# VHH binders against q9y6x5, part 55

Target 1, 379 residues: q9y6x5
Amino acid sequence: LPPKLLLVSFDGFRADYLKNYEFPHLQNFIKEGVLVEHVKNVFITKTFPNHYSIVTGLYEESHGIVANSMYDAVTKKHFSDSNDKDPFWWNEAVPIWVTNQLQENRSSAAAMWPGTDVPIHDTISSYFMNYNSSVSFEERLNNITMWLNNSNPPVTFATLYWEEPDASGHKYGPEDKENMSRVLKKIDDLIGDLVQRLKMLGLWENLNVIITSDHGMTQCSQDRLINLDSCIDHSYYTLIDLSPVAAILPKINRTEVYNKLKNCSPHMNVYLKEDIPNRFYYQHNDRIQPIILVADEGWTIVLNESSQKLGDHGYDNSLPSMHPFLAAHGPAFHKGYKHSTINIVDIYPMMCHILGLKPHPNNGTFGHTKCLLVDQWCI

## First folded at step 1 (VHH)

Design f41 (framework vhh_8dlx_2)
Fold by ESMFold2-Fast, scan of step 1:
Structure f41 (fold): chain B 379 residues (1-379), chain A 121 residues (1-121)
Amino acid sequence: as target 1 above (379 residues)
Amino acid sequence: EVQLVESGGGVVQPGRSLRLSCAASGFTFDDYAMHWVRQAPGKGLEWIGNIYHTGRTFYNPSLKSLVTISRDDSTNTLYLQMNSLRAEDTAIYYCAKEGKYLRYTSSFDYWGKGTLVTVSS
């Protein structure tokens, strides 16, 4: 039988939540599997970019999903974050489900993972659900497990996406211990439900399961706002994305717009595209705008308004508050092994190895994850 | 399916008042902030203001003396009250839904088709 892998994402699950709250079901999962304490994600630390990096092993400048709202300077197309299904936006990379389906006698299944309801290089996930936030975790799990057990050709790669704890992290902020404790307990219960369902259906012993996330969360405040309208009139530029990384398309000379913005706030860095720090790997793509503004952790960029968000993400990927974790269990993984840190782009070549797929060129390093795997030597 | 339908536009004389409505469906209206945005002929988009699910309002400072935003969560309706209308208020007025704290980071995830307000004669 070919190896099988289920990749699960809990959006916005900050790594240090594991140290500050109790997760009995997740700890039972880890006891017989592996834990990576911190995953260094890609910049910008947003949902669409990082979910696509997990399944392609590429930095955002390489896979082309550079934000949740984008403008392509060459084609003059606009990307909305309302389930835009134009393959154009996703075609700069080949996600793992496409590669999996190009192998003989393999299928993929998806419950809401970004990109899985889009035909990419003329290939859509064999089984998928159109994105709808109202669909319960239980319904997503029911569909995934049905497809894992009842497909021909067999489903060998499956994905499951859940919006929490991100939604509550934004609403309450990560420092609201009372509300976050309640939310995180519910997530741990969902992990328990997942494991129990897989055991009941006879899938648990032969299925590799990865539980991870795309980013963390940091506390925001009405006292930490950057008002762009205090520095530049909006008639001088088109705003492509706002906060905490603003993407500015100048309507006048770029240098003139830059000079109006460069001293706007001591809590915001302003970069011409070619001056964006190399460590971000966020420069070489037509969808990255001529001027990028990067707010300091916990600061929100606004246009003459207040923000209702008490938590946010998108900040510098070197910040521990932006880092998720990775836990895994299954025949490919060691039992009871703990690892400190990997890069989020390393997940893709590891998953390709587990599935026996030849990875497309990528920014991940297989050596970073080899200590997690039973068929590899940890040197 | 999310739908936003603006109404109440038309031709109005200078100095008069006008109230626009936006009927929302396909989502839990009282969970989201709602915005008004306008576009005058040959100009860019101008943000008017918003109202949070809590009822708190914020306005473009250039327009704060001229407009009031309110909502009725029992009827899923957003309102824009405009007073002392001038020729420069001639624009298409759009209702916009703020993106929820999920996969979205943009200010708006859905827009209505707009309603035209002409201040003339």
Scores: ipSAE 0.000, ipTM 0.203, lowest interface PAE 14.6, mean pLDDT 88

Design f42 (framework vhh_8dlx_2)
Fold by ESMFold2-Fast, scan of step 1:
Structure f42 (fold): chain B 379 residues (1-379), chain A 121 residues (1-121)
Amino acid sequence: as target 1 above (379 residues)
Amino acid sequence: EVQLVESGGGVVQPGRSLRLSCAASGFTFDDYAMHWVRQAPGKGLEWIGNIYHTGRTFYNPSLKSLVTISRDDSTNTLYLQMNSLRAEDTAIYYCARHPYKTGLYSRFDYWGKGTLVTVSS
């Protein structure tokens, strides 16, 4: 009876939403499982980078998905979330679904987790859905549960991705209690549907389920804008990514571009690539540009225009507003255990342990998650 | 200043057609993919579809036979043609800019204020 794991992500689920809103279904899930109150994500705190860190256990400089918009200086290739199907961008790491299929006679299933519709090292999940934001949570759940019950070789690792509360967090901002309460109640109802479906199908008692997210969300404002056009003329550089971490590719001398930017705003830090703080682990990759601008929390970098974003993410990963949570339930996990903090890269070696897989070299520390697990000694 | 202004909403009878417009200003319109999104009262956002800067369109499969998205780059205007309207199509309809020239992920950096469509007899 091989162990099975379902990994679920609700994009942009800020950890402190759990303290500020009621989640009856999620609380019932946690009561018979475990909760990690804060997950410290990787920098930059964006969707593609952090989703890939969860499944590889690597910092962005190591797995190669360093932003949602990228430029590779060696190959001269450009990446955006609209053309993410080139395996080149994803091949610097081996995600867990690939390892799961290659080490044992096992299958993987995927409902839209970033990277799962791309063949990585010539391997794609045995069952997957091409990304389409219009596909309902219900349909994604139906496919995943069907594949978990009706597969040979057996599906032992499955992923499920949902775009909310990120989209609404951007539109309304995390401080809009009326709109966010409606969105978060809907997500809690989806968690209730997930648990009920697994119970109905006889999967609940033998399936390990992790519910987590890639990042949080912080409040933005029209009063907190950094106009990049007031700092430097667009003829001096190519803009690879804008806000809140701007990736600058100089068209002239790098030092001259840096000097024009370095004192432009008190609410933005300007780094030459080699001067990026070591704690970010965001330096050793050709896709990280020669100059990086990092806006302070809640500040938006713009090009001589206003911004309608009332919420955003991508900021410093030390900020609690950027942190998601992790909840889990199943035979591998303790019941009713609460843990304060883990690093997002720690999730990968924990999942490998649960599935009986040998992890690829990674930046996670298994010791950080062992207290969550019934087969580990925590004292 | 980026502005998106939707128009063409109102009260329509079931089974009829309606065309919505979105007037864009403050940016180079033909450099961006554009989306239509709707929100029924008390419900979440529902993505209708998008159109790339090239004119290529993608639709929500549940709505594809009922809607057509087009753009006129000479007038900086985005359109949504809706046919066979039903009571369930009652919603505020938003025009939204995608941060890139192409993209299927539901990501928007600017939204209009919306235009209300009420389908009733």
Scores: ipSAE 0.000, ipTM 0.216, lowest interface PAE 17.9, mean pLDDT 89

Design f43 (framework vhh_8dlx_2)
Fold by OpenDDE, second read of step 2:
Structure f43 (fold): chain B 379 residues (1-379), chain A 120 residues (1-120)
Amino acid sequence: as target 1 above (379 residues)
Amino acid sequence: EVQLVESGGGVVQPGRSLRLSCAASGFTFSNYWMHWVRQAPGKGLEWIGNIKYSGSTFYNPSLKSLVTISRDDSTNTLYLQMNSLRAEDTAIYYCARDEYGLTSYPFDYWGKGTLVTVSS
């Protein structure tokens, strides 16, 4: 039988939640599977970019989803969570579900993973759900598992996405133990539901399952604000993305805008596009704006009337608070193995290996995940 | 030690209702899906339904209209409400634990069962 893989994302699941909260179902999932304790995600540490990095193995500059909000100066198009259906934004890369879908006797399924309800390179999963936040996890799970079980050609790759604990992290902040414990318990229960559903359908033993996330969450505060209006007139620029990484499109001379912002706050780094640190791999794309502002961890870039979240993400991808985890179970994975860290782009070549797919050129390193796989040597 | 003990069985007339109980002990009851299964004389096992942690239930479509599964986590008790019983509902009824995580399906622990006889 061809190998099957289900990729599950719980948005905004910070890695250290595993240490600070109880997850009986997830821990049971991990017990005879594998765990990567920290996954270094891509900069910017936002939802759309990182989810696309997981399934392409590419840095944001390469796959072209460089933020949740984007602007293309040539076409004058805008991208946002409410406007993400134009293949223009996605076609700079080939996600794994497309690669899989194009193989003989295989099909892909998707339950609301970013980009899966868009035809990319004129290809869309044979089975998918249009994104709707109101649809329950149960319904998503039921559909995805049904497709995994009964499809012809067989579904060999599937994605499942859930918006928590990100939404709650934003609302309560990750340090709110009372509220976050409740939220995370629900997440753990959903993982339990997932496992049980797979068992009931007879999928559990033969299905490879990866549970991961796109980013973490850091605590924000009203005491840690960077007000851009104090530094520059709003008429001098267009804000393409705000916080914690602001994308600035100058309406006047770029240098003038830069000079007005460069000393705005000691808790914010200001970069001309060409000066963005190489370690971010966030330079070589036209969708990256001429100036970016990067707030320090826990600081929020605001305008005078901006609402503030108690938790946020998008910060430097080297920050532990921004890192998700990865857990996996199935025939391809060891049992009872824990690994310290991988890069989020490493997931793609691993998944390709599991599925027997030839990977597109990517930034991942297959060697980083060898220890997770039963058919590989762990050096 | 994990224990499941069914009770509430007996002889009942057709058209009547019956509620079965399953008392669980030796494990964290609230962390497990629970199932009801029955075996009629001379027949194989028939899955009735299950209940998740949240209380959500799944039923055998052939029995859905006649059964309700519920749980009380405070007392570690699983229930099976059966309505409009028929002769063909005569069986031994079992409760079973469905462990989460990496354990194999279907069920790791079973009760000893309780006999329900539907007869005029």
Scores: ipSAE 0.013, ipTM 0.311, lowest interface PAE 8.2, mean pLDDT 93
Fold by ESMFold2-Fast, scan of step 1:
Structure f43 (fold): chain B 379 residues (1-379), chain A 120 residues (1-120)
Amino acid sequence: as target 1 above (379 residues)
Amino acid sequence: EVQLVESGGGVVQPGRSLRLSCAASGFTFSNYWMHWVRQAPGKGLEWIGNIKYSGSTFYNPSLKSLVTISRDDSTNTLYLQMNSLRAEDTAIYYCARDEYGLTSYPFDYWGKGTLVTVSS
């Protein structure tokens, strides 16, 4: 039998939640598996970009999903919905489910992972659910486990996406201990349900399971607002994305727009595209706008109004508050092993190795994940 | 100028213990992850473990029961305690600095290494 892998994402699961709250089910999972305490995600630290980086091993400038709201200057297309189904946006990379289906005579299954309901390079996940936030975790799990057990050719790669704790992180902020405790306990219970379901169906011992996330969350405040309208009139630019990374398309000379913005706030950096720090790997794509504004952690960019969000993400990827974790269990992984840090782009070549797939060229370093794997020399 | 200087290596008999030290200077030691890495004769580099600025430790799963990493931020010193030494532990031992806690080369700065020979 070919190796099998289930990749699970809990959106917005900040790494240090593991130290501040109790997770009995997740701790039992980790006891017989591995834990990576910090995953350094890609910039910008947003849902769609990082979910696509996990499954392609590429920086955002390389895979083309550079934000949750995008504009392509060459084709004049707009991406404004969180689940835009135009293959144009997704075709700059080859996600692992496509590689799995094309290199091997194997199937892929997906419960709402971003991009899985879109044909990419004319290939859509063999089994998938159209994105619908109202569908329960239980229904997603039922479909994934059914497909893992009852498919020909066999499902060897499966994905499962859940919107929490991100939605609650935005609503309450990560410092709301009362509300976050309730949300995180429910997630731990869902992890318990997942493990129990896999054991009941005879899948647990032979399935590799990765539980991870795309980013963390930081506390925002009405006392930390940057009013863009105080610095520049709307007649000078088109706003492509707002906060905490604003994407500015000038309607006049780029230098004039830059000069109006560059000293707008001490809590925001203003970059011409070519001046964006190299460490972000966020420059070489037509969907990255001519001027990018980057707010400091916990600061919100607004247009002459208050913000409804008490928590947010999208900030500098060097910030620990933006980092998720990774936990894994299965025949490929050591038991009871704790690891410090990997890059989010490292997950893709590790998953390709587990599945026996040849990875497409990518930005991950397989060496960073070797210590997690039973069949590898740790360096 | 950043400097890392390992000490404490030498010849030890199998089954015995040894503690290595790494003296750091030229940077704020308490803000960085620190690593131990070794290279046996004719072999590649092998990551031993690291320690976060907060004191949390992480180890190569093959070595966890045999080694302990600690740090003293008041003296800018990193330690590696090794127990139950075997012939296969013969290697040059390096300390290295890192900002993010990544487990593989390249690290920012390395020491020159200290040789440990396990033989009788």
Scores: ipSAE 0.459, ipTM 0.801, lowest interface PAE 3.8, mean pLDDT 92

Design f44 (framework vhh_8dlx_2)
Fold by OpenDDE, second read of step 2:
Structure f44 (fold): chain B 379 residues (1-379), chain A 121 residues (1-121)
Amino acid sequence: as target 1 above (379 residues)
Amino acid sequence: EVQLVESGGGVVQPGRSLRLSCAASGFTFSNYWMHWVRQAPGKGLEWIGNIKYSGSTFYNPSLKSLVTISRDDSTNTLYLQMNSLRAEDTAIYYCAKGDYFTESYRGMDVWGKGTLVTVSS
């Protein structure tokens, strides 16, 4: 039987939550599988970009989803969470569910994972749900597991996405132990439901399951604000994305805009596109705007309005607060093994290996995940 | 063989209560959602509610105040308690085995033969 893989994402699950909160179900999952304690995600550390990196193995500059909000100067198109259905934005890469779907005697399924309700390269999963935040995890889980169990051709790759603890992290901040404890307990319970469901269906022993996230969460404060209006007139630029990485489209000379922003705050780095640090792998795409502002950890870029968010993400991907985790269970994985760190783009070649798929060119390193896999040498 | 057998139906006067039972066999009862569905004469199927393996219940909002679903995993029995019965509650009542789906007939892979409830003065 062809291998099967379920990829699950809990949005905004910061890696160190595992150390600071109790997760009985997740810990049990880990105990019987593997854990990567920290996953270095891609810059910027936002939802759409990182989820697409997971399933493509590409940096944002390569797969073309460079932010949650994008603007293409040539086509004059806009991308946002409320406007993400145009294949134009997704077609710069081939996600794994498409690769899988195109194989003989295989099909893909998806529940709310970013990009899965869009035909990419004229291909869409045989089974998918249109994104709807009001749909319960249970309903998503039910559909995914049904498809995994009863489909013909068989579903061999499936994705499952859930919006927590990201939404709550934004609302309460990650340092609110009282509220976040409640939220994270619910997440753990959902993981329990997932595991139980798989066991009940007889899928648990044969299904590979990866539980991961796209990014973490850092604590924000009203005392740590960078007001752009204090530095530059709003008429001089268009804001394509705001915080904590602002994408600036100048309406006047770029140099003038840059000069006005350059010293706006000691807690914000300002980059011309060509000067963006190489380590970000965030330069070689036309969808990246001419000027990028990067706030320091915990600082919020605002206009004249104050931010209501107590937590945020999108910061430097080297920050531990931005890092998610990865846990996995199934016949492809060891039991009781913990690994310190991998890059988020490394997940793609690993998944391809598990599924027996030829990977598209990607930025991942298969060698980084060998220790997680039973059929590989751990060097 | 998976089998569901409803019982407890009959003729009842308006305002009275009735408890239906569903005996399950041939599968691990405790691992599955169970549903109650009814069909009134000349009408389509109406979902009444379900009970999760955990004991959590979900009801049709139109019937929530009038029905209670429970289960006894030790005896593999599903129950439907109906109170304040009305003439419009006359129907064949079915229990159905669900996999994991809520409020969906898709998840109901096995049905009982049904038991007739007639509410009449």
Scores: ipSAE 0.000, ipTM 0.243, lowest interface PAE 15.5, mean pLDDT 92
Fold by ESMFold2-Fast, scan of step 1:
Structure f44 (fold): chain B 379 residues (1-379), chain A 121 residues (1-121)
Amino acid sequence: as target 1 above (379 residues)
Amino acid sequence: EVQLVESGGGVVQPGRSLRLSCAASGFTFSNYWMHWVRQAPGKGLEWIGNIKYSGSTFYNPSLKSLVTISRDDSTNTLYLQMNSLRAEDTAIYYCAKGDYFTESYRGMDVWGKGTLVTVSS
């Protein structure tokens, strides 16, 4: 039988939540599987970019989803809504579900993973749900398990996305132990439901399951605001994205806008596009704006107003607070193995290996994930 | 100023392999995407692939299994390795520098003069 893989994302699940809270169901999952304690995500550390990096193995500048809000200078198109379904935005890469359907003539299934309700290179997941945040985890799980069990041709790759703990992380901040404890316990219970459902359907023993996330979360405060209006007038630029990475499209000379911004605050870095640090891999795409502002961890860029967010992400990807984890279980994975760190782009070539797919060119390194896999020599 | 000089072309028999080189000068080679493009006699330009300053490579899907692009930043040299050469691979091969400063990674702003590859007995 062909190998099957279910990829699950809990949005905004900061890696060190595992050390500070109890996860009995997740710990049982890990006991008979593998844990990667930190996953170094791509910059910027936002939902859409990192979810697309997981399934393409590419940095944002290469796959083209460079932010949750984007402007393409060549075509003059604007990504004006977070659920924009124009294939134009997604066509700079080939996600794994497309490769799965085209190389192996197999089916793919998707419950809300970013990009799965969009035809990409004229290919959409065989089974999918249009994005709707009000749809319960249980309904998403019911659909995905039905498709895994009852499809012809068989579903060999499936994805499942859940908005928590990101939504609560923004609302309460990660330092609110009372509210975060409640939210994280509910997530652990959902993991328990997932495992139990797979066992009841006879899928558990032969299915590879990856549980991961796109980014972490850091504490914000009304005492840590950068007021952009104090440094530059709105008439000088168009704002493409605001916080914590601001994307600035100048209406006048770029150097003049840069000079007004560069000494605005000691708590943000101001970059001309060509000066963005190479380590970010965030330069070579028409959707990256001429000037990028990067706030320091926990600082919020605002336009002469207070912020409602007590937690945020998007910050420098070297920050441990921005890192998620990866846990996995199934016939492809060792049992009881812990690994310290991988790059988020390494997940794609690992998944291709498990499914027997030839990966498209990517920024991942298969060697980084070899120790997780039973069919590989680690040392 | 900015110069790209291709070498390694010539006459090669079908089924053989060939490696082309491109020597770059006049710019910080390690900071730029580099491209390979070819043009068969009397035909249009065909993009072969590119390589990012990080070493990541992207290929024309129709050519991916037949070519490998690499770079050596210590010598400012770009390479194109071609395997299983066919008569239809006869073309002038150009290396090109990515257009970074106009804020379009898809652009190519400086091209070499090309090197001719002829696949024939």
Scores: ipSAE 0.000, ipTM 0.114, lowest interface PAE 20.2, mean pLDDT 88

